VHH binders against Sushi domain-containing protein 2 (SUSD2). Designs and how they scored, part 27

Target 1, 195 residues: Sushi domain-containing protein 2 (SUSD2), of Homo sapiens (Human) (q9ugt4r445to639)
Amino acid sequence: RLASAFGDPHFVTFDGTNFTFNGRGEYVLLEAALTDLRVQARAQPGTMSNGTETRGTGLTAVAVQEGNSDVVEVRLANRTGGLEVLLNQEVLSFTEQSWMDLKGMFLSVAAGDRVSIMLASGAGLEVSVQGPFLSVSVLLPEKFLTHTHGLLGTLNNDPTDDFTLHSGRVLPPGTSPQELFLFGANWTVHNASSL
Key: E = the ipSAE of ESMFold2; O = the ipSAE of OpenDDE; V2 = 0.75 times the mean of E and O plus 0.25 times the DockQ between their complexes.

## First folded at step 21 (VHH; framework vhh_7mjh_2)

Design aa4 (from j1 with S31N L108M; at its last look DockQ between E and O 0.97; V2 from the best seeds 0.81)
Fold by OpenDDE, look of step 21:
Structure aa4 (fold): chain B 195 residues (1-195), chain A 125 residues (1-125)
Amino acid sequence: as target 1 above (195 residues)
Amino acid sequence: EVQLVESGGGLVQPGGSLRLSCAASGFKFRNYAMSWVRQAPGKGLEWIGRIYSGGSTEYNPSLKSLVTISRDNSKNTLYLQMNSLRAEDTATYYCARGRYRITPSGTMEYTFDYWGQGTTVTVSS
């Protein structure tokens, strides 16, 4: 099942719910206790090619870890429009290699603007540059049914519970933009849990 | 052609240390996870440990305290440092290239697609 986040930023949950959340900070896109999968994203104002800052926010970094795997972060490189990849907080160079066998992960980089990560569980991520921001797609196998939470929702084929707060409280479909902002803010990553 | 050539084996006394090397060629060494595997006489294969492309390592819990795996990508070389060797560490030690494969269930697991010829270590008084 596929979920995605892109643009300013627009989210499509695993169960197909659409919403926009333009908070500034680090947020939990996905957590799954089944494999201790964690996907986090940083949202910031973007920088256009002319050097101007966007009014809205978008994803500028994505970090992923599963269990005791390596930690991979993909981010926009110094607002140059390219991608930078970090392995366990160290910048990787892909001048001579386009893929790596990492602990619990397979990492591949294409054309400097797309990164693919395959996790041992079968989960997958694709991060690509789209304008001044990142686009993120997360693909989960069916075994993750009922085992996900975060901004990308609960994967259970029920879109009505996709706005589930960290507390477990479910916001109804059609929740106002203001309440959706609070929903997004509820999934802020705390410093101690930041990848 | 992919080649893995182990070296550094030999006779060592109990309590001694030994460092094995594996020279890799014919592929982009830095991209791959590499493993050490050993086979004692009359016994099956035993996985020792692995070092991934990024430098992360994992070890057989039964051997973790006695071994250290490292790599030098500039030399295309894999290393196995062994300390406090015992008679039961007598074996042929193999270098193996790792490769992720997708299982029928959709998960990834490591397999070995290339092996060296091995280097023999004998621990004896």
Scores: ipSAE 0.876, ipTM 0.934, lowest interface PAE 0.5, mean pLDDT 95
Fold by ESMFold2, look of step 21:
Structure aa4 (fold): chain B 195 residues (1-195), chain A 125 residues (1-125)
Amino acid sequence: as target 1 above (195 residues)
Amino acid sequence: EVQLVESGGGLVQPGGSLRLSCAASGFKFRNYAMSWVRQAPGKGLEWIGRIYSGGSTEYNPSLKSLVTISRDNSKNTLYLQMNSLRAEDTATYYCARGRYRITPSGTMEYTFDYWGQGTTVTVSS
């Protein structure tokens, strides 16, 4: 199953629920205890071509770790455009390589604007540039059924519980815009859990 | 053609140290994870550890305190530092290259595809 986040930021959950939430900070896109998979994203205002910030926010970075794997962060490159990749918080150069066998993951970079990550579990991420923001896709094998939490929802073929809070409380379908913003804010990353 | 050539083996006294080298050629060394494996006389293969393209390491838990794996991507060379050597560390030591492969169940598994000729370490008084 596929979930995605892109634009302002617009989210499509694993079960197909659409929503937007215009937060600023770092957020949990996905946690899956089955393999100790964690995907986090940073949302910020973007920089327009005239140097000013956008009024809304979008994703500017995404980070992933599964179990005790290496930690990979992909973020917008501030000066050159395209993407910058960090391995365990150190910037990588792709002038001499376009792929790497990392601890617990395979990393591939195409043309400096598309990054693909495959994890030992079979989970995959693809990150690309979309305007002033990132586009992120997450693909999960069927074994993750009933094992996901976060802004990308609960993968169980039932979209009515995609808005599940940290506490386990489920917001009902048709929840108000104010409550949707609280759902997004509920999945904020704090320093102790930051990748 | 992929080649892996180990060196630095020899006779060492118990309690001593050795550093083994593996010179790699014929492939883009910095992309790959590299491993050390040993085989004592009359015994099976024993995995020592692995260093990934980005420098992260993983060790056989029973050997972790005795060994350190490092790499120099500018010289296409893999290293194994061994300390406090014992008679039971007498073995032929191999470097190996591998790659992630997708299993039939859709997971990724690391498999070896090329091996060096080995270098012999003898720990004896």
Scores: ipSAE 0.629, ipTM 0.865, lowest interface PAE 1.1, mean pLDDT 84
ESMFold2 (binder alone), look of step 21: mean pLDDT 83; pTM 0.806

Design aa5 (from j1 with S31N S35N; at its last look DockQ between E and O 0.96; V2 from the best seeds 0.79)
Fold by ESMFold2, look of step 21:
Structure aa5 (fold): chain B 195 residues (1-195), chain A 125 residues (1-125)
Amino acid sequence: as target 1 above (195 residues)
Amino acid sequence: EVQLVESGGGLVQPGGSLRLSCAASGFKFRNYAMNWVRQAPGKGLEWIGRIYSGGSTEYNPSLKSLVTISRDNSKNTLYLQMNSLRAEDTATYYCARGRYRITPSGTLEYTFDYWGQGTTVTVSS
């Protein structure tokens, strides 16, 4: 199953639910206890050339770790355009490498602006640039069925529970704009859990 | 052609230290995870540890306190530092390259694909 986040930012959950959440900060896209998989993203306003912020937000970074794997962050490269990759919080140079066998994951950079990550579990992450923001896709093998949480929803072939809060409370279908913001804000990354 | 050449073996006293080297050629060394494996006389292979492309390491838990694996990508060289050596550490030590392979179930499996000739370490006195 595929889920994605792109634009300002627009989300498509694993079960196909669409929503927009214009938050600012770091958010849990996906947690899966089955393999201790964690995917987090940073949403920020875009920066205009005169230094002022846009009114909307989009994804500017995404980070992933599974179990005790290496931690990979992919972010917009402000100075040069395109993408930067950080390995365990250190910037990598891809001048001489297009792929790496990392602890618990395989990392590759295609065409210099598309980053692909395959985790030991078979989960996959693809990151590319979309205008001023990132486009992120997450692919999960079927074993993750019933085992996911976060902004990308609960993968269980039932989209009616995709808006499940940390507490387990499920927001109903037809959720108001205020309740959609509650869902997004509920999945805020706290300092202790930040990748 | 992939080549892995170990060196630095020899005779060492119990309690001593030794650093082994593995010179790599014929492939993009910096992309790969690299391993050390040993074989004591008359025994099977024992995995010592691995260093991934980004520098993260994993060790056999029984050997973790004795060994440190490092790499120098500018010299295409893998190192094994061994300390507090004991007679039971007498073995032939091999450098091995591997790669992730996708299993039929869709997960990553790490396999060894090339081996060096080995270098012999003897701990005695």
Scores: ipSAE 0.588, ipTM 0.849, lowest interface PAE 1.3, mean pLDDT 83
Fold by OpenDDE, look of step 21:
Structure aa5 (fold): chain B 195 residues (1-195), chain A 125 residues (1-125)
Amino acid sequence: as target 1 above (195 residues)
Amino acid sequence: EVQLVESGGGLVQPGGSLRLSCAASGFKFRNYAMNWVRQAPGKGLEWIGRIYSGGSTEYNPSLKSLVTISRDNSKNTLYLQMNSLRAEDTATYYCARGRYRITPSGTLEYTFDYWGQGTTVTVSS
């Protein structure tokens, strides 16, 4: 099942719910206790090619770890418009290689603007540059059914519970933009949990 | 052609140390996770440990305290440092290139696709 985040940023949950959340900070896109999968994203104002800062926020970095796997972070390069990849907080160079066998994951980079991560569980991520921001797609195998939470929702084929707070409280479909902002903010990554 | 050539084996006394090397060629060494595997006389293969492309390592829990795996990508070389060697560490030691495969169920499975010819280590007083 596919979920995605892109733009300013627009989210599509695993169960197909659409919403926009333009908070600034680090947020939990996905957590799954099944494999201890964690996907986090950083939202910031973007920088246009002319140096102008965008009014809204977008995703500028994505970090992923599953269990005791390596930690991979994909972020926008400083005003270059390309991607930078970090492995366990160290910047990788892909001048000599386009893929890597890492602990618990397979990493590949295409054309300097798309990163693919395949995790041991079968979960997959695609991170690409789209304008001044990142687009992120997360693909989960069926075994993750009922085992996810975060901004990308609970994968259970029920879109009505996609706005589930960390507390477990479910916001109804049609929740206002203001309440959705609070929903998004509820999934802020705390410093201790930041990848 | 992919080649892996182990070296550094020999006779060592109990309690001694030994460093094995594996020279890789014919492929982009830095991209791959590499493994050490050994086979004692009359026994099956035993996985020792692995070092991934990024430098992360995994070890057989039974051997972790006695071995250290490292790599030098500039030399296309894999290393196995062994300390406090025992008679039961007598074996032929192989380096093996690792590779992830996608299983029918959609998960990643770690496999070995190329092996060296091995280097023999004999621990004896």
Scores: ipSAE 0.868, ipTM 0.929, lowest interface PAE 0.5, mean pLDDT 94
ESMFold2 (binder alone), look of step 21: mean pLDDT 85; pTM 0.828

Design aa6 (from j1 with R101T I102W; at its last look DockQ between E and O 0.95; V2 from the best seeds 0.81)
Fold by OpenDDE, look of step 21:
Structure aa6 (fold): chain B 195 residues (1-195), chain A 125 residues (1-125)
Amino acid sequence: as target 1 above (195 residues)
Amino acid sequence: EVQLVESGGGLVQPGGSLRLSCAASGFKFRSYAMSWVRQAPGKGLEWIGRIYSGGSTEYNPSLKSLVTISRDNSKNTLYLQMNSLRAEDTATYYCARGRYTWTPSGTLEYTFDYWGQGTTVTVSS
């Protein structure tokens, strides 16, 4: 099942719910206790090619870890439109290689603007540059049914519970933009849990 | 052609240390996870540990305190440092290239697709 976040930023949950959240900060896209999968994203104003900042926010970094796997972060390089990949907080160079066998994951980089991550669980991520922001797609196998939470929702074929707060409270479909902002803010990553 | 050539084996006394090397060629060494595996006389293969492309390591819990795996990508070389060697550590030691493979259940697991010829370590008084 596929979920995605792109643009300013627009989210499509695993169960197909659409919403926009323009928070600034680091947020939980996905957590799954089944494999201790964690996907976090950073949202910031974008930098246009002319050096000006966008009024809206978009994803500028994505970090992923599963269990005791390596930690991979994909981010916009100085907001200039290129991708930078970090492994356990260290910048990687892909001048001589386009893929790496990492602990608990397989990493590949294509054309400097797309990163693919395959996790041991079978989960997958694709991060690509789209304008001044990142586009993120997360693909989960069916075994993750009922085992996900975060901005990308609960994977259970029920879109009505996709706005589930960290507390477990479910916001109804059609929730106002103001309440959706609070929903997004509810999934802020605290410093101690930041990848 | 992919080649893995182990070296550094030999006779060592109990309590001694030994460092094995594995020279890799014919592939982009820096991209691959590499493992050490050993086979004692009359016994099956025993996995020792693995070092991934990024430098992360994992070890057989029974051997972790006695071994350290490292790599030098500039030399395309894999290393196995062994300390406090025992008679039970007598074996042929192999380096192996690892790759993720998809399982029928849709998960990724490591398999070994290339092996060296091995280097023999004998621990004896």
Scores: ipSAE 0.888, ipTM 0.942, lowest interface PAE 0.4, mean pLDDT 95
Fold by ESMFold2, look of step 21:
Structure aa6 (fold): chain B 195 residues (1-195), chain A 125 residues (1-125)
Amino acid sequence: as target 1 above (195 residues)
Amino acid sequence: EVQLVESGGGLVQPGGSLRLSCAASGFKFRSYAMSWVRQAPGKGLEWIGRIYSGGSTEYNPSLKSLVTISRDNSKNTLYLQMNSLRAEDTATYYCARGRYTWTPSGTLEYTFDYWGQGTTVTVSS
């Protein structure tokens, strides 16, 4: 199954629920205990040409680790307009290579602005640039059914529980924008959990 | 043509140390994970460990305290540092290249596709 986050950040969960969450900070997109898969993203305000911040936010970085794999972060490169890839918090160069076999994952970069990551479990991420922000897609094999949590929802073919809080409580369908902000804020990454 | 050439083997005293090298050519070395494997006389293959493209390593738990794998991408060379050698470490040591391949179940599995000819290490007085 496919889930995505893009634009101002708009989310489409694995079960097809759509929502927008204009948070600032670092958030859990996906956790799956089955393989110890963790995907986190950073959301930040946009910057206008006069240097002031907008009220809306979008994704500027995404990080992934599965089990004890290498940790990969993909983030916007500032004035250059492309993507920057960090491996275990160190910037990588792709001038000599376009792919790498890493611990627990395969990493490739196409055209300097699209990054693909395939994890040992068969989970995959694709990251690209969309205007001032990132676009992120996450693909999960069927074995993850009933094993996911986070902003991308619970993969169980039932979108009514996609807004499940960290505690396990489910917010009902038709949740207001303020209550959706509670859902998003509930999945905030704290220092001890940061990738 | 892919080539892997091990060197640095020889006779070493018990308790000694040795560094083996593997010179790689004919492929983009820095993209690949690389492994060391050994075979004692009359025994099967024993995996020692792997170093990934980014420098992360994995080791056979039974050998972890005795060995260190490193790589120098500018020289296309893989290294195996062995310490506190014992007679049981007498073996032919091979470097190997592999790749992630997709299983029918949709997972990644790492398989070897090229091997060196090996270099022999003898631990004896």
Scores: ipSAE 0.629, ipTM 0.869, lowest interface PAE 1.1, mean pLDDT 84
ESMFold2 (binder alone), look of step 21: mean pLDDT 83; pTM 0.800

## First folded at step 22 (VHH; framework vhh_7mjh_2)

Design bb1 (from j1 with I102Y; at its last look DockQ between E and O 0.95; V2 from the best seeds 0.81)
Fold by OpenDDE, look of step 22:
Structure bb1 (fold): chain B 195 residues (1-195), chain A 125 residues (1-125)
Amino acid sequence: as target 1 above (195 residues)
Amino acid sequence: EVQLVESGGGLVQPGGSLRLSCAASGFKFRSYAMSWVRQAPGKGLEWIGRIYSGGSTEYNPSLKSLVTISRDNSKNTLYLQMNSLRAEDTATYYCARGRYRYTPSGTLEYTFDYWGQGTTVTVSS
C-alpha cells in the first residue's frame, strides 16, 4: 500500500485520505510497532532557485529507521537543489557509488535527485526532489495492516480513522482545516525521538 | 571477475591475537556488506560477523567479544581482528560478499554470493 507526501505539503494516507498540513517542524509520518519502523519528516519554508523563500512550508528532510537498522536521512541540498543523504548523521558521498548495502536496508541514489530505500521488512521509501521541496512515497506490505499510525494514517482500509491522534482519538473525516492543523501538530516529533 | 583473497592465517598460540585480511577485486567493494565465516575441522560453517557498507557491524553473539571486523574501502580490504584465541578457534576463515535478496514473504534477507578460498588459522601451544 502506498502513501505519499509532497508539495506544501499534501498528504495521501495509506487508505487514500487527502489533506494538507503546513506546519513547521519535525513530524511523524509513520510509526509501526510491528517492525519498529519510523519515518519522520521535517517541514520548512522552501528556497526557490532565485533565492526567494516560499510562503508555505514543505518537506525538506526525511529520516527512516527500522528496528536496529542504520538511520538514513535524506534532505534537500541547499546549494545544488539536489539531495543530500546522511547515514547515522554523517553525510554520504555518492560520487563513487550509487548504492549501498546498509544495516537493515538497501540504499540507492539516482541522478542526485531520487533516493530509494528498501527496508528489511519489505517496506520501501522513495524520496525525490520536486521543486523547492521533497516528495516522499512510502510503500508497505500487507503485513503492516492495522499496524501504522502517524500523518500517513492507519493502514486498515478504513479512511474514516486516518486522522488518529497520538492519543488514539480519531477525528472525523470532515475535520476542518484548523483542526487538521492541530492533528498534524499532534504528530510533532519529540526531541528524544528525533532520528 | 569478482575475487576475494584471504590472508593472514597461520599458527598462533592460545591467548594470541591475529588479524586476517581479505583483498577484494572485480567489484565496487565499498558498496557491499562483507562477512567473515569460518569452518572448523569436521564442523559446519559458522558465521562470525558482518560489516555493512556504511561501517555498521553485526556479530555472532558467541564470538562478539573476541572479534572485530573492519574495512578499508580505499584498499578494498576487509579485516578480521581476533583476540584471545583458543584452540576451538582453529578453522579455515573465509570472507564472503553479501547480497540482499527478497524472500518469498517479501522481506529482505542477507545472503552470500561470493567466497574467498579461505585462510587457515591454527591455535595450538
Scores: ipSAE 0.884, ipTM 0.938, lowest interface PAE 0.4, mean pLDDT 95
Fold by ESMFold2, look of step 22:
Structure bb1 (fold): chain B 195 residues (1-195), chain A 125 residues (1-125)
Amino acid sequence: as target 1 above (195 residues)
Amino acid sequence: EVQLVESGGGLVQPGGSLRLSCAASGFKFRSYAMSWVRQAPGKGLEWIGRIYSGGSTEYNPSLKSLVTISRDNSKNTLYLQMNSLRAEDTATYYCARGRYRYTPSGTLEYTFDYWGQGTTVTVSS
């Protein structure tokens, strides 16, 4: 199953629910206890080609770890408009290579603007540049059914519980814009859990 | 063609230290995770550890205090540092290359595809 986050920022959950959450900060896209998979993203105002900031926010970085794997962050490069990849908080160079076998994951970079990550569990991420922001896709194997939480929703073939808070409380379908913002803010990354 | 050549083996006294090297050629060494494996006389293979592209390491828990794996990508060379050696560490030591490959269940597992000829370490009083 596939979920996405892109634009300013628009989310499509694993069960197909669509929503927009224009927060600023770091957020949990996905947690899955089955394999100790964690995917987090940073949302910020973007810089347009004319040098001005966007009025809304979008994703500017995404980080992933599964179990005790290496930690990979993909972020927008400050000056070049492409992607920058960090391995355990150290910037990687792809001058000499386009792929790496890392601890617990396979990393591949194409064209300087698309990064693919495959995890030992079979989960995968694709990260690309979309305007002033990132586009992120997450693909999960069937074994993750009933095992996901976060902004990308609960994968159980029931979109009505995709707005599940950290506490387990489920917001009903037709949630107001104010309550939807609370759902997004509820999944804020705290310092102790930051990748 | 892929080639892995170990060196640095020999006779060493108990309590001593030894550094093994593995010279790699015929492939993009920098991208690959590399492993050390040993085989004591009359015994099966024992995995020592692995160093991933980017430098992270993983060790056999029973050997972790004895060994350190490192790599020098500019020289296409893998290293194994061994300390406080005992007679039970007598073995032929191999370097190995592998790759992540999909299993039938859809997970990604590391499997070996190339091995060196080995270098023999003898720990004897």
Scores: ipSAE 0.647, ipTM 0.875, lowest interface PAE 1.0, mean pLDDT 83
ESMFold2 (binder alone), look of step 22: mean pLDDT 83; pTM 0.807

Design bb2 (from j1 with I102F L108M; at its last look DockQ between E and O 0.95; V2 from the best seeds 0.81)
Fold by ESMFold2, look of step 22:
Structure bb2 (fold): chain B 195 residues (1-195), chain A 125 residues (1-125)
Amino acid sequence: as target 1 above (195 residues)
Amino acid sequence: EVQLVESGGGLVQPGGSLRLSCAASGFKFRSYAMSWVRQAPGKGLEWIGRIYSGGSTEYNPSLKSLVTISRDNSKNTLYLQMNSLRAEDTATYYCARGRYRFTPSGTMEYTFDYWGQGTTVTVSS
């Protein structure tokens, strides 16, 4: 199953719920205890091609780790087209290769504007440039059913519980914009859990 | 044509140290994870460890304190540093290349596809 985050920023959960959360900071997109999978994103104002900031926020970086795998971060390097990939907080060069077999993951880069990551569990991420921001897609195999949390929702073929907080409290469908902001803010990454 | 050529083996005294090299050619070495495996006389293969693209390593727990794997991507060379050698470390040492491959359940597993010819280390007084 596919979930996405794009724009300023707009989210489509694994079970199809759509929402917008215009926050600023670092957030948990996905965590799954089954494989100790963690995906985090940074939302901030973007830089337009003329150097000015956007009015809203969007994703400018995404990071992933599964279990004891390497940690990969993909971030905007050129607000109009380029991506930069960090491996364990060090910038990678793709001048002599377009793919790498890393600890616990396979990484490939296409045309400097699309990064694909396949994890040992079979989970996959695709990161691309969308205007001043990133577009992120996450694909999960069926074994992750009932095992996900975060801004991309609970994968269980039931969108009514996609807004589940850390506490286990579920915000109902039709939640106000203020309660959706509570959901987004509830999944803020704190210093100790940052990838 | 893929080639893996080990070197640096020989006779060493107990307690000594030795560094083995594996020269790689015929493929994009930088992209691949690389492994060391050994086989003592009359015994089966024993995995020593792996170094991934980017430098992260994994080791056989029984050998972790005795060995260090490193790589030099500019020279297409894989290294194995061995310390405090004992008679039981007498073996033929192989470097190996592999790739992630998908299983029927949709996960990825690392599998070997090419092996070197090996270099022999003898630890004897």
Scores: ipSAE 0.649, ipTM 0.878, lowest interface PAE 1.0, mean pLDDT 84
Fold by OpenDDE, look of step 22:
Structure bb2 (fold): chain B 195 residues (1-195), chain A 125 residues (1-125)
Amino acid sequence: as target 1 above (195 residues)
Amino acid sequence: EVQLVESGGGLVQPGGSLRLSCAASGFKFRSYAMSWVRQAPGKGLEWIGRIYSGGSTEYNPSLKSLVTISRDNSKNTLYLQMNSLRAEDTATYYCARGRYRFTPSGTMEYTFDYWGQGTTVTVSS
């Protein structure tokens, strides 16, 4: 099942719910206790090619870890307009290699603007540059059914519970933009859990 | 052609230390996870540990306290440092190149696709 986040930023949950959340900060895209999978993203104003800052926010970094795997962060490289990849907080160079066998992960970089991450669970991520922001796609195997939460929703083929707060409270599908903002803010990454 | 050549084996006294090397060629060494495996006389293969491309390591719990795996990507070389060697550590030691594969269940697991010829370590007084 596929979920995605892109633009300013627009989210498509695993169950197909669409919403926009343009908060500034670090947020939980996905958590799954099944494999201790965690996907976090940083949203902030973008920088256009002409050096001007965008009015809205977008994703500028994505971090992923599953269990005791390595931690990979993909972020925008402002100077080049491409991607920068960090492994366990250290910047990687892909001048001599385009892929890496990491602990619990397979990492590949294409053309400096697309990063693919395969996880041991079978989960996959694709991060790419789209304008001044990142686009993120997360693909999950069926075994993750009923086992996800975060901004990308609960994967259970029920769109009506996609706006589930960290507390477990579910907001209705007709939730107002103001309440959706609070929903997004509710999934702010705490400092102690930041990847 | 992929080649893995182990070296550094030999006779060592109990309590001694030894560092094995594995020289890799014919592939992008820095991209691959590498492992050490050993086989004692009359016994099966025993996995020692692995070092991933990024430098992360994992070890056989039974051997963790006695071994350290490292790599030098600039030299395309894998290392196995062994300390406090015992008679039961007598074996042929192999380096192996790792490879991720998908299982029928859809998970990704680590396997081996290339092996060296091995270097023999004998621990004896």
Scores: ipSAE 0.882, ipTM 0.936, lowest interface PAE 0.4, mean pLDDT 95
ESMFold2 (binder alone), look of step 22: mean pLDDT 83; pTM 0.799

